# Designs tried in a protein design chat: miniprotein binders against b1l550. Part 94

Target 1, 279 residues: b1l550
Amino acid sequence: MRLPEELLERARDIHSEAPSHRIKLDRVGSFGLKVPVEFKGFLLLAEADVWVSLPEGRRGVDLSRQVEAIYELSNPPKDPFSLCREAAISLLEKLNYADSSGVSIRFDAPLQDGESLKYYGVEISSIASDEIINKIRVEILGMTACPCTAELIRAYKSSEIAATHTQRSLGILEVSTKAEHPDPDKLASIIERAMSSPLRTYTKRPDEGGLVIRSLSNARLAEDVVREMIHLFLEEFGHLPEDTHILAAVRSMESVHMHDIYAERSFSLDEIRKEISSH
Short names: E, the ipSAE of ESMFold2; O, the ipSAE of OpenDDE; V2, 0.75 times the mean of E and O plus 0.25 times the DockQ between their complexes.

## First folded at step 10 (miniprotein)

Design ql3 (at its last look DockQ between E and O 0.90; V2 from the best seeds 0.00; counts 0 for: pae E 1.6 > 1.5)
Fold by ESMFold2, look of step 10:
Structure ql3 (fold): chain B 279 residues (1-279), chain A 82 residues (1-82)
Amino acid sequence: as target 1 above (279 residues)
Amino acid sequence: DPVREAYKYFMEAYKLIQEAWRLLRKGDVEEAAEEYEEALEKLEEALEIAKEAGNERLIRLIKRMIEYVKEMIEELEKKLKG
């Protein structure tokens, strides 16, 4: 049942009123929207959040305009990065009382894994205010092999026997920049190359043995993985603006412990280059 | 209305910037510089309209994007020289 249109003329516009407590809000919006996106030829189901700031003099947000901003751009499905950036600008245009807007889009990205696919986590955001900031977070699992235990076993047995504990480790790269969102596949590649070995969807016994041998040859502390991520990031993305901000982190699910190990470093490109050049 | 018009030119400029990013990924430095220059024209029009409307936050957004685009043009011109 559709309500009579004449009711709109009699009803107060609650959202445009002043609130009883004049307090600005940083994020008011719609969260957990399902949005189809097209990424590398795949149609993926993504989860999106859209929001705007709300000034102290406005009681509510026009939520239908918020949803409209992203849905108009999402049909037909398109590249999630353009969708994210353009929707953030559209939000400021449609909700002109706001001084900032934001869009986040989350999906699992497919990655070629031999004859199969594997997936890694991607979250992109675009925040528009008196500047536009594009952020991407990539999370992918890899394998790490402990160098401390490897050295202990070597010292106990002959150096001809290599053994240590291995475990899954979650690598994280988060990049915030005024330039284009970095390519998530390149970020995932950086994380995997920093690990002792990548994880596979499945392997046959000879291939599995090769992965284990590779991991033992590349034994690394969680701290070393973070440092290697930073090194590889600078090699690939050192051309980004100087005020680009990065977080590199590893959470290692240690197979011999009941708890995880975590290491992280955040920095701007300007900051890290000065740090490295001082050595 | 004038605020909406300024956002129209700003969005057109931003789409040109995204095209410049795509061109740089392909190694098309000269074409990317041309896209940034066209984006700058759109941004300057957006700025005039935003000033006419008196919208300070939009003015700051446009000015910062102009600075970004000018820096990119200068960087690309250096690559083309040498």
Scores: ipSAE 0.633, ipTM 0.885, lowest interface PAE 1.6, mean pLDDT 89
Fold by OpenDDE base, look of step 10:
Structure ql3 (fold): chain B 279 residues (1-279), chain A 82 residues (1-82)
Amino acid sequence: as target 1 above (279 residues)
Amino acid sequence: DPVREAYKYFMEAYKLIQEAWRLLRKGDVEEAAEEYEEALEKLEEALEIAKEAGNERLIRLIKRMIEYVKEMIEELEKKLKG
């Protein structure tokens, strides 16, 4: 049942009223929207969050306008990067009382793995205020082999390739920049290359053996992985603005312990360059 | 609505910036520079409209974007001369 429009004219605009407590809110919006996006030839249904700030003098946000803003831009489906950026700007335009807006789009990105597909998690965001900040978070699983156990076993049994325990590790790169979003495939590649070995969806027996041998030959601590991620990132993305902020992290789901090992470094490009140059 | 008009020009400029980024990824430096120059013109128009409207926030946003675009143009010019 649609209420007659005439009745709406008589109703108070609750959202525009002064709140009982004059307090600004940082983010008010719709979370868990589903939006179609085109990503590298795939049409994907992504999860999206849209929000704006709310000034102290306004009771509520026009949520319908937020939803309208993103769906207008998502038809026809487009790449999630431009969608995020353009939607953030559109939100500020449509909701003129907002000091800031934001859009976040999340999906599993397909990644070619031989004849099969693997995937990594990606969250693409844009925030518009006095500046437009583009943020991307990539998460991908890999494998790490422990160098400490390998050394112990090598000491015990003389072998060129020492056995060690292996585990799945989640690598994370988060980048915030005033420039365009970095290529998520490149970020995923950096994470995989920083680990002992990548994971594969499908392995034949000889391939599986080779994967394990590679891992054993490239044993790395969680700390090593993070440092390698940073190193590789600087090589690939060192051209980004100096104020670009990066989070590099790894969560190792250790196979010999009930708990995970976590390591991270947060830095700006200018900061890390100074640090490396000082050595 | 002057504010809406300013956002229109801003959005147009930003689309040009996005195109410049695309061109840069392809190695088309000269074409990218042209897109940035066009974006700068649009931003300057947006700025004038926003000033007339008295929207201080939008003015700040546009100014920051102008600074970015100018920086990019300078960087590309160095690449083209070198």
Scores: ipSAE 0.778, ipTM 0.931, lowest interface PAE 0.6, mean pLDDT 92
ESMFold2 (binder alone), look of step 10: mean pLDDT 87; pTM 0.846

Design ql4 (at its last look DockQ between E and O 0.92; V2 from the best seeds 0.79)
Fold by ESMFold2, look of step 10:
Structure ql4 (fold): chain B 279 residues (1-279), chain A 82 residues (1-82)
Amino acid sequence: as target 1 above (279 residues)
Amino acid sequence: DPVREAFKYFMEAYKLIQEAWRLMREGDVEEAAEEYEEALEKLEEALEIAKEAGNERLIRMIKRMIEYVKEMIEELEKKLKG
């Protein structure tokens, strides 16, 4: 049953009233929306969040207008980056009492892996206020080999190829910039190249041996993986605006320990350049 | 509604900026510069309307985007000179 339209003339507009407690809210939104996106020829079902700021003088947000901002732009499905950025602008237009708006879109991105595909996590967002800030977070698993155990085993046995424990490690790159969202495949590549070896969905025995040998020959501390990610990021994306902010991190699921190891560095491009140039 | 009109021009400019980003990825630097120039024209129109409407936040947003576009045009002009 649809309610009569005439009720709009009699009902209070609750959302436009002043609240009893005049407190500004930073994010008021609809979270967990399902939106279709087109990414590199794949049609993916992504999860999106949309929000706006709410000034102290406004009691509530126009929820239907908020959701419409992204759904109007999502049919037909299009690339998630333009959808994200344009929806953030549309939110400010539709809900013009807000000081800021934001959109986040999350999906698993396909990546070619020999004869098969593998997937890595992508979350993009766009925050619109006086500026439009585009943020991307990429997470991908790789393999690391411990150099400390390798050195201990080398000292016990004189061997050029050190044995050691290997484990899965989750690499993370997060970038915030006023420029275009960085290409997630390039971010994933940076993370994988910083690891001791990539993980594969499937290998045959000779290829598996090669991955293990590469990992053992390229043993790295979690700290050094993070440093290598930063080095590779600067080579690929050093052209971004100087106020671009980056977080580089690794969580290593150590195979011989009951706990994970974590290393992280956040920086802006201008900060890291000054740090490097001071040595 | 002048605020909605200003947002329309701003969105048109932003779509041109996104196209310029795509063109730069493809190596089409001259075409990207042309898109940025067209975006600048749209932003200047949006700014005029936003000023007449008195929307201070939108004015600041448009001015920040104009600064960005001008910087990008300057960078691309250097690339085109060699």
Scores: ipSAE 0.675, ipTM 0.902, lowest interface PAE 1.4, mean pLDDT 89
Fold by OpenDDE base, look of step 10:
Structure ql4 (fold): chain B 279 residues (1-279), chain A 82 residues (1-82)
Amino acid sequence: as target 1 above (279 residues)
Amino acid sequence: DPVREAFKYFMEAYKLIQEAWRLMREGDVEEAAEEYEEALEKLEEALEIAKEAGNERLIRMIKRMIEYVKEMIEELEKKLKG
């Protein structure tokens, strides 16, 4: 049943009323929307969050306009980067009372693995206020081999390649910049290269053996992985603005313990450059 | 609505910036510089409209974007001369 439009004219605009408590809200919006995006030749259904700030003098946000803003830009489907950026700006335009807006788009990105596909998690965000900040978070699983156990085994049994325990590790790179979103495939590659070995969707037996041997030959602590991620990131993305902020992290799901090992470093490009140059 | 009009010019400028980013990835530095210059013109138009509208927030946003574009132009000019 659609209410007659005439009734809408008589109804108070609840959203525009003064709230009982004059308090600004940072984010009000719709979370868990589904939007189609085109990513590297794939049409994907992504999850999206859209929000704006709400001034102290306004009771509520026009949520329907938020939803309309992102879907207007999503048809036809486009790349999630431009969608995110343009939607953030569009939100400010459509909701002129807002001081800031934001869009976040999440999906599993396909990554070629021989004849098969693997994937990494990606979250693309844009926040519009006095500046437009583009944020990307990439998460990908890899494998780490413990160098400490390897050293113990080497001491016990003389072997060129020492046995050690291996585990899945989640690598995380999050980048916030006023520039373009960094290429997520490059970020994923940095994470994989920072670990002992990548994971594979499909392995033949000889390939599996080789993968394990590679891991054992490249044993790394969680701390090593994070440091390597930072190093590789600087080599690839050192050209980004100096105020670009990075989070590099790893969560190692240790096979010999019931708990995970976590390591992280948050930094700006200017900060980390100064740190490295001082050494 | 002057605010809406200012946003229109701002959006146009930002699309040009996105194009400049694409061109930079492809190694088309000269073309990227042209896009940034066009974006700057659009932003300047947006700024004038926003000033007329008296929207301080939008003015700040546009000014910050102008600063960014000018920095990019300067960087590209250095690359082209070197």
Scores: ipSAE 0.803, ipTM 0.937, lowest interface PAE 0.6, mean pLDDT 92
ESMFold2 (binder alone), look of step 10: mean pLDDT 85; pTM 0.827

Design ql5 (at its last look DockQ between E and O 0.93; V2 from the best seeds 0.78)
Fold by ESMFold2, look of step 10:
Structure ql5 (fold): chain B 279 residues (1-279), chain A 82 residues (1-82)
Amino acid sequence: as target 1 above (279 residues)
Amino acid sequence: DPVREAYKYFMEAYKLVQEAWRLLRKGDVEEAAEEYEEALEKLEEALEIAKEAGNERLIRLIKRMIEYVKEMIEELEKKLKG
């Protein structure tokens, strides 16, 4: 049932009232929206969150305007990066009482894997306030091989076996910058190259053997994976603004342990350059 | 509505910035610089309107983008000379 329009003239506008406790809120929004996007020729169903700040003197957010900001831009489906950035600006325009707005879009990105596809996780966001900050998080699985166990087995004098435990490891790169979102494929490539070996959607037996041999030949600690990720990131993206912030991390699902290993480093480009130049 | 008009020019400028990013990915440095220059013109228009409207946050947003665009123009002009 549609209610009569004249009720709007008599009803209180609850949203525009002052709250009983005048406390600013940082993020008030609609989360888990389904949004179609076009990524590298694929039509994907992404998940989006939209939000704005809410000043201490305003009781509520105009939620329909909030959702309108992204849905108007999502039909017809388009590039998720442009959608994300433009929706953040549109939110700030539509909800002009807010000091900031934000949009995040999450999807599984396809990546060529021989004659098939594999997927990695992407979350992009844009925060608009008195500046626009573009953030991207990429997560991709790889294989790591433990160098400590490899050395122990090598030292075992009766063994003709080159071996160590191998496991899946999740590599993470997050980048926040005033410039363009970094290419997610390049970030995924950095993570994979830092690992002992990439993972494949499937392998034939000879290819599976090659994958394992590659991992054994390139055994790395989780700590070294993070360091290599940083090194490779600086080679590819060292040109970004100096205040660009990066998080590099790996979570290793150690096959011989009951628990995961985690290593992480956060830095800005100017910070890491000073650190490297001081050594 | 002057605030809406300022956002219109700002969004137009931002789309030109995004096009400049695309051109740089293709190696089209001269064309990217031209897009940044056009973006700067639209940002200056947005700034004038935002000042007339007295919207301080929007003024700061536009000024920060102008600073970014000017830095990019200088960087690209240096690259074109080298």
Scores: ipSAE 0.691, ipTM 0.907, lowest interface PAE 1.4, mean pLDDT 90
Fold by OpenDDE base, look of step 10:
Structure ql5 (fold): chain B 279 residues (1-279), chain A 82 residues (1-82)
Amino acid sequence: as target 1 above (279 residues)
Amino acid sequence: DPVREAYKYFMEAYKLVQEAWRLLRKGDVEEAAEEYEEALEKLEEALEIAKEAGNERLIRLIKRMIEYVKEMIEELEKKLKG
């Protein structure tokens, strides 16, 4: 049943009323929307969050306008980067009372693995306020081999390649910049290269053996992985603005313990450059 | 609505910035510089409209984008001359 439009004219605009408590809200919006995006030749259904700030003098946000903003830009489907950036700006335009807007788009990105596909998690965000900040978070699983156990085993049994425990590790790179979102495939590659070995969707027996041997030959602590991620990131993305902020992290799901090992470093490009140059 | 008009020009400028980024990824530095210059012109127009509208937030946003675009132009000019 569609209410007659005439009735809508008589109804108070609840959203525009003064709230009982004059308090500004940072984010009000719709979370868990599904939007189509084109990503590297794939049409994907992504999850999206859209929000704006709400001033102290306004009771509620026009949520329908938020939803319209992103879907208008999603048809036809486009790359998630442009969608995110343009939607953030569109939100500010459509909701003129908002001081800030934001869009976040999440999906599993396909990554070629021989004849098969693997994937990494990606979250693309843009925030518009006094400036536009583009944020990307990439998460990908890899494998780490413990160098400490390897050293113990080497001491016990003289072997060129010492056995050690291996585990899945989640690598995380999050980048916030006023420039273009960094290429997520490159970020994923950095994470994989920072670990002992990548994971594979499909392995033949000889390949599996080689993968394990590679891991054992490249044993790394969680701390090593994070440092390597930072190093590789600087090599690839050192050209980004100096105020670009990075979070590099790893969560190692240790196979010999019931708990995970976590390591991280948050930094700006200017900060980390100064740190490295001082050494 | 002057505010809406200012946002229109801003959006147009930002699309040009996005195009410049695309061109840079392809190694087309000269073409990217042209897009940034066009973006700058659009931003200047947006700024004038936003000033007339008295929207301080939008003015700040536009000014920040102008600063960024100018920095990019300067960087690209250095690359083209070197």
Scores: ipSAE 0.762, ipTM 0.927, lowest interface PAE 0.6, mean pLDDT 92
ESMFold2 (binder alone), look of step 10: mean pLDDT 87; pTM 0.841

Design ql6 (at its last look DockQ between E and O 0.95; V2 from the best seeds 0.81)
Fold by ESMFold2, look of step 10:
Structure ql6 (fold): chain B 279 residues (1-279), chain A 82 residues (1-82)
Amino acid sequence: as target 1 above (279 residues)
Amino acid sequence: DPVKEAFKYFMEAYKLVQEAWRLMREGDVEEAAEEYEEALEKLEEALEIAKEAGNERLIRMIKRMIEYVKEMIEELEKKLKG
């Protein structure tokens, strides 16, 4: 049933009223939207959140205009980075009572893995206020091999046993910058190269053996995986603005423990360069 | 609506900045500098309109983008002088 539009003349415009309590809100939005995106030749159905700030003098946000801001830009489907950044600007234009706007877009990015595909997690966002800040978070699983146990086993009778515990580890890189979002494939590559070995969608016995041998030859502490991520990131993205902020982290699901190991470092490009040059 | 007109020029400029980013990834430094210069022109138009409208937040947003674009142009000009 569709109601007559002339009722708009008789009904209060609840959203434009002042609220009973004049308290500003930092984020009011529509979360969990499904939006189509085109990523490197793939058409993906991504999940998006959109929001704006709400000043103390306005009771509600025009929710339909929020949703319009991203859906109008998503047809035809386009790359998620341009969609994210442009939608954030469009939100401020459409809802000009707001001091800030934000858009986040989440999807699983495909990555070639032999004759198959594997996926890694991507979340991008753009926050528009006095400036536009572009953020990307990439998460990908890899394999780590413990060097401490490997050394103990080697030392046991100059052992015939070449072994250590291996486990899945989740690598995380998160970057916030006023420049473009970094390429997620490059971030994923940095994470995988910092690990002892990548994970595969499937393997046959000879390939599985090779994967394990590779991990043993690249045994690394979680702490050193994070350090290697930072080193590789600086090689690839050291050209970004000096106030670019990075978080590098690893969560290792240690196969011999009931709990996870976590290591993390956050920094700006400016501060990490000073730190390195002071040692 | 002058606020919406200023946002139109700002969005046009931002799209040129995004194109400059793409050109830099491809090694097309001279072309990227040209896109940044055109973006600066659009931003100056957006700034004039925003000032006439008296929208202080939009003025700050445009000025911050102008600062960013000028820094990028300066960096690219140094790179081209080698």
Scores: ipSAE 0.728, ipTM 0.916, lowest interface PAE 1.3, mean pLDDT 90
Fold by OpenDDE base, look of step 10:
Structure ql6 (fold): chain B 279 residues (1-279), chain A 82 residues (1-82)
Amino acid sequence: as target 1 above (279 residues)
Amino acid sequence: DPVKEAFKYFMEAYKLVQEAWRLMREGDVEEAAEEYEEALEKLEEALEIAKEAGNERLIRMIKRMIEYVKEMIEELEKKLKG
């Protein structure tokens, strides 16, 4: 049943009314929308969050306009980067009372793994206010081998390749910049290269053996992984603006402990360059 | 609506910036510079419209983008002369 349009004219615009408490809100929007995106030749159904700020003098946000903004830009499907950036700007245009807007798009990105596919998690965001800030978060699983246990076993049993415990580790790179979103595949590659070894979707026995040997030969602490991620990031993305902010982190799901090991560093490019140059 | 018009020019400019980014990735530095220059022109138009509309927030946003584009142009000019 569709209500008569005439009734809508008589109804109070609840959203435009003054709130009982004049308080600005930072983010009001629709979370968990599904939007199609084109990513490296794949058509993917992504999750999207859209929001705007709400001034103290307005009771509510026009949520329908937010949804309209992103879906207008999503047809036909396009790359999630331009979608995110353009939608953020469109939100400010459509919702003129908002001081800021934001869009976040999340999906599993396919990554070629020999004859199979693996994946990494990606969240692409854009925030529009006085500036347009582009943010990308990449998460990918890898494997770490413990160098401490390896050293103990080496001391106990003389071996060129010391056995050690291995575990699955989640690597995280988050980048916020006024420039273009960094290439997520490159970010994923940095994380994998920082680990003892990558994970594989499918391995034959000889390949599996080689993977394990590689891990053992490249044993790394969680701290080592984070430092390596930062190093590799600087090599690949050192050209980004100096005010670009980075979070590098790893969560190691330790196989010999009931808890995880976590390490992180947050920094700007300017900050980290100064730190490295001082040594 | 002058605000809407200003946003139109801003969006057009930003699309040119995005194109410049693409061109830079492909190594087309000269073409990227041209896109930034065109973006700058559109941003300047957007700024004038936004000033007429008295929209301070939009003015700030446009000014920041102008600063960025000018910085990019300067960087590219250095690359092209070197």
Scores: ipSAE 0.790, ipTM 0.931, lowest interface PAE 0.6, mean pLDDT 93
ESMFold2 (binder alone), look of step 10: mean pLDDT 85; pTM 0.819

Design ql7 (at its last look DockQ between E and O 0.94; V2 from the best seeds 0.80)
Fold by OpenDDE base, look of step 10:
Structure ql7 (fold): chain B 279 residues (1-279), chain A 82 residues (1-82)
Amino acid sequence: as target 1 above (279 residues)
Amino acid sequence: DPVREAFKYFMEAYKLIQEAWRLLRKGDVEEAAEEYEEALEKLEEALEIAKEAGNERLIRMIKRMIEYVKEWIEELEKKLKG
């Protein structure tokens, strides 16, 4: 049932009214929208969050305009990077009372794994205010082998390749920059290369054996993985602006413990360069 | 609405910036520089409109973007001369 248009003239615009408490809100918006995006030739249904700031003198946000902003830009489907950036700007245009806007798009990115596909998680965000900040978060699972247990077993039984426990580990790279979003595939590759071995969707027995042997021969602590991630990141993305901010993290789902091991480092490119040069 | 018009020019500029980024990924540095220059022109137009509108927030945003584009152009020029 569509309400008569005449009623709209009589109805107070609740959103434009002064609130009972004059307090600015940082983020008000719609979370968990579904939007189509094109990524590497795939048409994907992604989750999207859209928000704007709300000034102290306005009771509510025009949520319908927020939704319109992102869907207008998502038809036809486009890459999620430009969608995020353009939507953030569009939100500020459509909601002129807002001093900041933000868009976040999340999906599983396909990654070729031989004849099969694996995936990594990606969250692409853009925040518009006095500046436009582009943020990307990549999460991918890999495998780590424990070097400590390996040393214990080596000491006990002289073997070239010491047995050790292995576990799945989640690697995380988050990059915030005023420039273009970094390539998520490259970020995922850095994470995989930093671990003992990658995971495979499909393995034949000989391949599986080789994967395990590789993992055992490349045993790494969670701390090692994070440091390696940072090292590889600098090699690949050292050209980014110095004010680029990075979070490198690993969550190791330890197979011998009930809890996970977590390690992280947050840094700017300038900060890390200074740190490395001092050594 | 002058504010809307300023945003239009800003959006156009930003699309040009995105195109420049695409070109850079392909190694087309000269063409990317041209896109940045065009973006800068659009931003300058946006700035004039925003000033007329008296929108201080938008003025700040545009000015900041102008600074970035200028920096990016300078970086490309260094690459082209080296």
Scores: ipSAE 0.826, ipTM 0.945, lowest interface PAE 0.6, mean pLDDT 92
Fold by ESMFold2, look of step 10:
Structure ql7 (fold): chain B 279 residues (1-279), chain A 82 residues (1-82)
Amino acid sequence: as target 1 above (279 residues)
Amino acid sequence: DPVREAFKYFMEAYKLIQEAWRLLRKGDVEEAAEEYEEALEKLEEALEIAKEAGNERLIRMIKRMIEYVKEWIEELEKKLKG
């Protein structure tokens, strides 16, 4: 049932009042929105979060205006990167009491895998305040082969057995920059190339054997994967602003352990280049 | 409303910056430089309106974007001369 619009003229505007406790809030928003996006010729249903800061003197946020900011820009469906960035600016315009706004959009991105497609996780965000910061997180599964166990098996019978345990590992690259969002396919490629072998949607037995043999010849610790991801990232994206911030990580779902192994490094481009040049 | 008008110019500029990014991915350096220069014009207009409104946060936001765009214009001009 729709209530009469005339009631708005009589009711207190609760949101614009001062709160009992004058405390600034960093993020007040609407989370888990469903938004259609167009990505690489696919129409995808993405999940979005929108928020703004709330100053100490304002009791509440006009939540319907927040939702309007992204939904108005999402019809017709368009590129999620432009949607994300423009919605963040629109939030500041529509909710002009805020000092900052943010939008995040999550979807599974298609990636060509031979004659098939596979998918990897993408989360993008844009934070607008004095500056606009664009952030992207990419997650993709690959295969890792343990070099420690491989060395023990090699030493056992002088190379009579070429073997080690292999497992799926989740690689993560997260980039925050004042420039455009990095191409998620390039980030996914960096992660896969840092692994012992990529995972495929499906393989015939000769191809499967080839993947396993490749993984054994590229045995890497989780730590090695993270270091290789950083190396490859610098080759591809070293041109980004010096204050660009990166997180590189891997979570290895170890086949012989009851627990996962995790390795991570965060850095700015300025920081890591100084570190490398000192060696 | 001066604040809304300043945001309209800022959004126009930001869309031009996004187009400049797209053009640079294609190797269209001259066209990208033109987009950045037009974005700068829009940003300078947005700045004057924001100053008229007295909105300090919006002024800082616009000034930071102007700095970004000016750095890119200089960079692209060097590439075009070299």
Scores: ipSAE 0.667, ipTM 0.900, lowest interface PAE 1.5, mean pLDDT 89
ESMFold2 (binder alone), look of step 10: mean pLDDT 86; pTM 0.831

